# Ledger of designs, part 26: VH-VL binders against Coiled-coil-helix-coiled-coil-helix domain-containing protein 7 (CHCHD7)

Target 1, 85 residues: Coiled-coil-helix-coiled-coil-helix domain-containing protein 7 (CHCHD7), of Homo sapiens (Human) (q9buk0)
Amino acid sequence: MPSVTQRLRDPDINPCLSESDASTRCLDENNYDRERCSTYFLRYKNCRRFWNSIVMQRRKNGVKPFMPTAAERDEILRAVGNMPY
Short names: E, the ipSAE of ESMFold2; O, the ipSAE of OpenDDE; V2, 0.75 times the mean of E and O plus 0.25 times the DockQ between their complexes.

## First folded at step 22 (VH-VL; framework fv_diridavumab)

Design a1 (from z2 with heavy chain A58K; at its last look DockQ between E and O 0.89; V2 from the best seeds 0.81)
Fold by ESMFold2, look of step 22:
Structure a1 (fold): chain C 85 residues (1-85), chain A 120 residues (1-120), chain B 111 residues (1-111)
Amino acid sequence: as target 1 above (85 residues)
Amino acid sequence: EVQLVESGAEVKKPGSSVKVSCKASGGTFSNYAISWVRQAPGQGPEWMGMIIPIFGKKKYAQKFQGRVTITADDFAGTVYMELSSLRSEDTAMYYCARDDWSEWYYFDVWGKGTTVTVSS
Amino acid sequence: QSVLTQPPSVSAAPGQKVTISCSGSSSNIGNNYVNWYQQLPGTAPKLLIYDNNKRPSGIPDRFSGSKSGTSATLGITGLQTGDEANYYCGTWDRSLYAGVVFGGGTKLTVL
């Protein structure tokens, strides 16, 4: 099976790739001072929370794939209207 | 309610390397950073470095840069620390310890530790 | 030498109060939260105080922490024989070689 690192870079598996990249760039640029990165961390956490709730809903309803593809996620976000994270 | 469990004690020759594992017995590393901290006999703890498995990001203490490698295997639920070019002064108790990667650096769970002995 | 300086030992009688100091610099204690760890004989360290003065669940209020400038203090009141342990301060150091740093430890003896 693919490594955790490979799966984290797959946009169809990781809906929060941009948010994770922003968080890690912040860590690198600030010498791992987590306090300076708290806003980025919050956006990442909110992104994960939002998509995990969608996955749980799709699992309950039998809708596959349980993690929406990148294209499906664009449609879901348009339906929401405002960025939820 | 999680416990961290390191692999068993090791006896090593100078110049060799050691690889120690750390597993969570009551949970996972999903939202945590895992640090490796050693403690030589009669001395205080010494931070070696950490990994944030969800980001694949690592930070090593300067003293160990070039000798330490920290990795994670999510399928095994395991974090590893490898220390190379061993010397007698590397004889210590080695702990894994966790903290929330998004919070300040405090270690809320420590493993029981494992001894690495380097004998010439 | 440890980056953070602690007295090597302190002692007091049961029921008494003791304080343990931890001295650092602006790159560590001065600008970061300080934590304290208790290490009972033959065991791993255990978190005692985090974020300068907060207690994890299960730590009684006779343990307290404070910070002023580049120094931190652990206070223990109502000393019990079970408090005999080594105590370590720890924090983040944001200097050029940023990382977690610890004190060398203070051995508490309850006489």
Scores: ipSAE 0.701, ipTM 0.881, lowest interface PAE 0.9, mean pLDDT 89
Fold by OpenDDE, look of step 22:
Structure a1 (fold): chain C 85 residues (1-85), chain A 120 residues (1-120), chain B 111 residues (1-111)
Amino acid sequence: as target 1 above (85 residues)
Amino acid sequence: EVQLVESGAEVKKPGSSVKVSCKASGGTFSNYAISWVRQAPGQGPEWMGMIIPIFGKKKYAQKFQGRVTITADDFAGTVYMELSSLRSEDTAMYYCARDDWSEWYYFDVWGKGTTVTVSS
Amino acid sequence: QSVLTQPPSVSAAPGQKVTISCSGSSSNIGNNYVNWYQQLPGTAPKLLIYDNNKRPSGIPDRFSGSKSGTSATLGITGLQTGDEANYYCGTWDRSLYAGVVFGGGTKLTVL
C-alpha cells in the first residue's frame, strides 16, 4: 500500500498533480501569501471539481477504474476539446 | 457538523517529546489546512505552524523551527503535532484549528485543546 | 510581547457599546485581513469576525469589525453578560518569518 505522499504523487490517482505542484510552488515562492496564489488555487480546485464529476459519472455507470487512468484522462480531455480548467 | 477531536492531556518531563493528535469527525482535511496554536496559562494564542494535507505542505513558526513536526494521516483523517526538547515554558493548552487553504488565514473550527504539562 | 497590540481590558454595563482596538504594522494588519476570536472562560477560541468585517453564521450583528491602515477595531453593541470573555485579533504576517500572529488579548468585563 502506497503512502499518502506517494498517492498524492501518483499520476494515475491524482489527475491534478500539475495544478497541485503549481499551487505549492506559488506558496513557496511567495512565502505563503495566499492572495498571490489565488489563480493557481482556482485552477487546482476546478481541476478537482472536473475530475470528481467524471469519477461520479463513472461510479454511476459502473465503469472502472472510477478514476480514469492517465491515458484515459488524456482521451477525455481531447474529447472535450478544451481544457476545462 | 465537523469537529476536531484532540488527544488526551499529557504530562511530560523536560527534554522529552510530546505528540498530540487532531482528528476530523464528520469530514476530511482534504479541503482545509490544519494549524496548531498553543496558549500558555494567562497568555494569548501562539501560532506554531500548519499543514496542508492535500499538498503535503508544512509551514512552521520561526520560533519552533527544528523542534516541531506536523504530519498528516489522510487514511485516519488525523493530523499530528510533535514537539521535542520540552521545557517548562511549553506548558500550555494546544489547539488544532482549521482554515480553508484557499482562503485567508482565519480559523473557523477549533479543537477543545490538549493540555500539555512539562514538569520535573 | 505580542505582534499585535490590544488593550488589556475594557468594561461596560449591559446594553452599552464597547470597542476593542488592535494595532499592528504594514506587514500584518496593513496588508492582510484581520480576524477576531472570542474565548469564553475555559473554552477554545471561537471565530467571531473574519476578513475584517464578515460574521460567520450564528454570530449576531451586535458584533462588528472594521479595519483602517494598520489598525483594526471590534465593536460590540447591546452588551450582554454572556459577552464577558477574552477577545483576540489575528492575522497573517508577511514578514521574513511569515506566519499567523495574534494580539495579546482584551478582557471584556460586563459590569
Scores: ipSAE 0.851, ipTM 0.942, lowest interface PAE 0.5, mean pLDDT 94
ESMFold2 (binder alone), look of step 22: mean pLDDT 88; pTM 0.920

Design a2 (from z2 with heavy chain W104F; at its last look DockQ between E and O 0.92; V2 from the best seeds 0.81)
Fold by OpenDDE, look of step 22:
Structure a2 (fold): chain C 85 residues (1-85), chain A 120 residues (1-120), chain B 111 residues (1-111)
Amino acid sequence: as target 1 above (85 residues)
Amino acid sequence: EVQLVESGAEVKKPGSSVKVSCKASGGTFSNYAISWVRQAPGQGPEWMGMIIPIFGKAKYAQKFQGRVTITADDFAGTVYMELSSLRSEDTAMYYCARDDWSEFYYFDVWGKGTTVTVSS
Amino acid sequence: QSVLTQPPSVSAAPGQKVTISCSGSSSNIGNNYVNWYQQLPGTAPKLLIYDNNKRPSGIPDRFSGSKSGTSATLGITGLQTGDEANYYCGTWDRSLYAGVVFGGGTKLTVL
């Protein structure tokens, strides 16, 4: 079983790794002044919301893995036509 | 209603370490940051540090830097605070407190506290 | 040694109004939201006011908060015996070693 840290850094199960890294970099660079990082936080939350909706759809349809792999996510985003967040 | 359930009281010798746990009764900490705040007898609250579990990021108060470690176990929905090199002045009630990591710093849910007593 | 300064105690009779001040600096209260916590004897602190003047659900409108410059004020009207507690202001300090800071606390006695 992967550790929490490993899960957070696994691109196959964390679709928002880039947004997470951007948010944490912002926090570090701004000495955890959250107000200055609101744009990054919003992007991360939108990312999580989007992929959570995809996971829910796949659960309903019995499609596994419920969280699309990195490759599958690229296909989904390509089909949408643009980054939705 | 979400509650933060902390581990039981601790009695420690000077120089030893203590590890206190904080578990969310209603699920995970995925949407929150967890801070540790202690309160010595007759004193006000003192912030020790925090962790944002979803980011795996922790920040510590300067006073405790190098002596405190805050970790999270997402599977167990539990956050831990370990304080090393204990001294008598570390005797206090230790609270975990929740805040929204994406908002400004206010703690809307508190644990009941864990008493840590350091004595020879 | 608290970063934020509060009066050590205030007192009033039931039904009266009291105010509790919290003074800081530009690195904390001056640039961040102030929160207030109520701590009844033998209990954990409870969020009373957040973001200067917002009340969480369940907090009656007898409690109010305000901020001006580097100072904040907690107001309590219609004082009740159950309001007897310690009150703490808190905020984020944007100094070199940033972190959450609290006031020294104010003991409210209902006469």
Scores: ipSAE 0.840, ipTM 0.940, lowest interface PAE 0.6, mean pLDDT 94
Fold by ESMFold2, look of step 22:
Structure a2 (fold): chain C 85 residues (1-85), chain A 120 residues (1-120), chain B 111 residues (1-111)
Amino acid sequence: as target 1 above (85 residues)
Amino acid sequence: EVQLVESGAEVKKPGSSVKVSCKASGGTFSNYAISWVRQAPGQGPEWMGMIIPIFGKAKYAQKFQGRVTITADDFAGTVYMELSSLRSEDTAMYYCARDDWSEFYYFDVWGKGTTVTVSS
Amino acid sequence: QSVLTQPPSVSAAPGQKVTISCSGSSSNIGNNYVNWYQQLPGTAPKLLIYDNNKRPSGIPDRFSGSKSGTSATLGITGLQTGDEANYYCGTWDRSLYAGVVFGGGTKLTVL
């Protein structure tokens, strides 16, 4: 099994990698003051909500993989038009 | 009804290391940070550090800098704390505790605690 | 040494009121929400009050919290024998070595 760090950095497993990086960078730069990072946390949470909803739809329809690959996610985001998170 | 369970009690010699685990009942830590908090006999709680498992990032209290390592396996729903170079002063009850990593720091669930004894 | 200062003990009769103080600084209590934890004998701490004055589900309204300046207060009315416990304040400290800090605890005895 890939290490926890390797799985967290895999774009096919982690659809919100950019958002998690922004959140951790904000924490590091602000001495873990969560109040100063709330905008980054919200973007991460919205990213997770969006892709979780896509996973639920694909599970209902039997479309695999349930978590879209990075390439499939680019196509989905293009189709949506506006960034949903 | 969420429960946190630490691994069993340990007796250690000075200079050795201890690694304690913390598991959530049935789940993962996706919305939570996990802290390690110890309490020596007759003393108040003492925060050792935390990890946000989904980000893979840990922060340590200054007092434990260089001696503590906190890691997570989010897929197993387990967090680990390793304390090295043990001293008699490290004898305490060790708790894991969780908070929402996106909210203000308060611990809404605590584990039952596990004893680490450093003697002889 | 605890970063936050609490009286080591308080006592009162059943049915009475008691307050427990917690004193800190601008880097902790002064600029952060204060939480309170109850530790019954032989058990782990339990969240009693969060964000200065909010009660989690299952905590009766005779427990209350407040904050003024760099000090926080836990109030308990209608005191019961089952309230005998250690009580700890806790908060975030925003100083250079930021982290969670606690008081040393207050033992409540019900006469």
Scores: ipSAE 0.701, ipTM 0.890, lowest interface PAE 1.0, mean pLDDT 90
ESMFold2 (binder alone), look of step 22: mean pLDDT 88; pTM 0.919

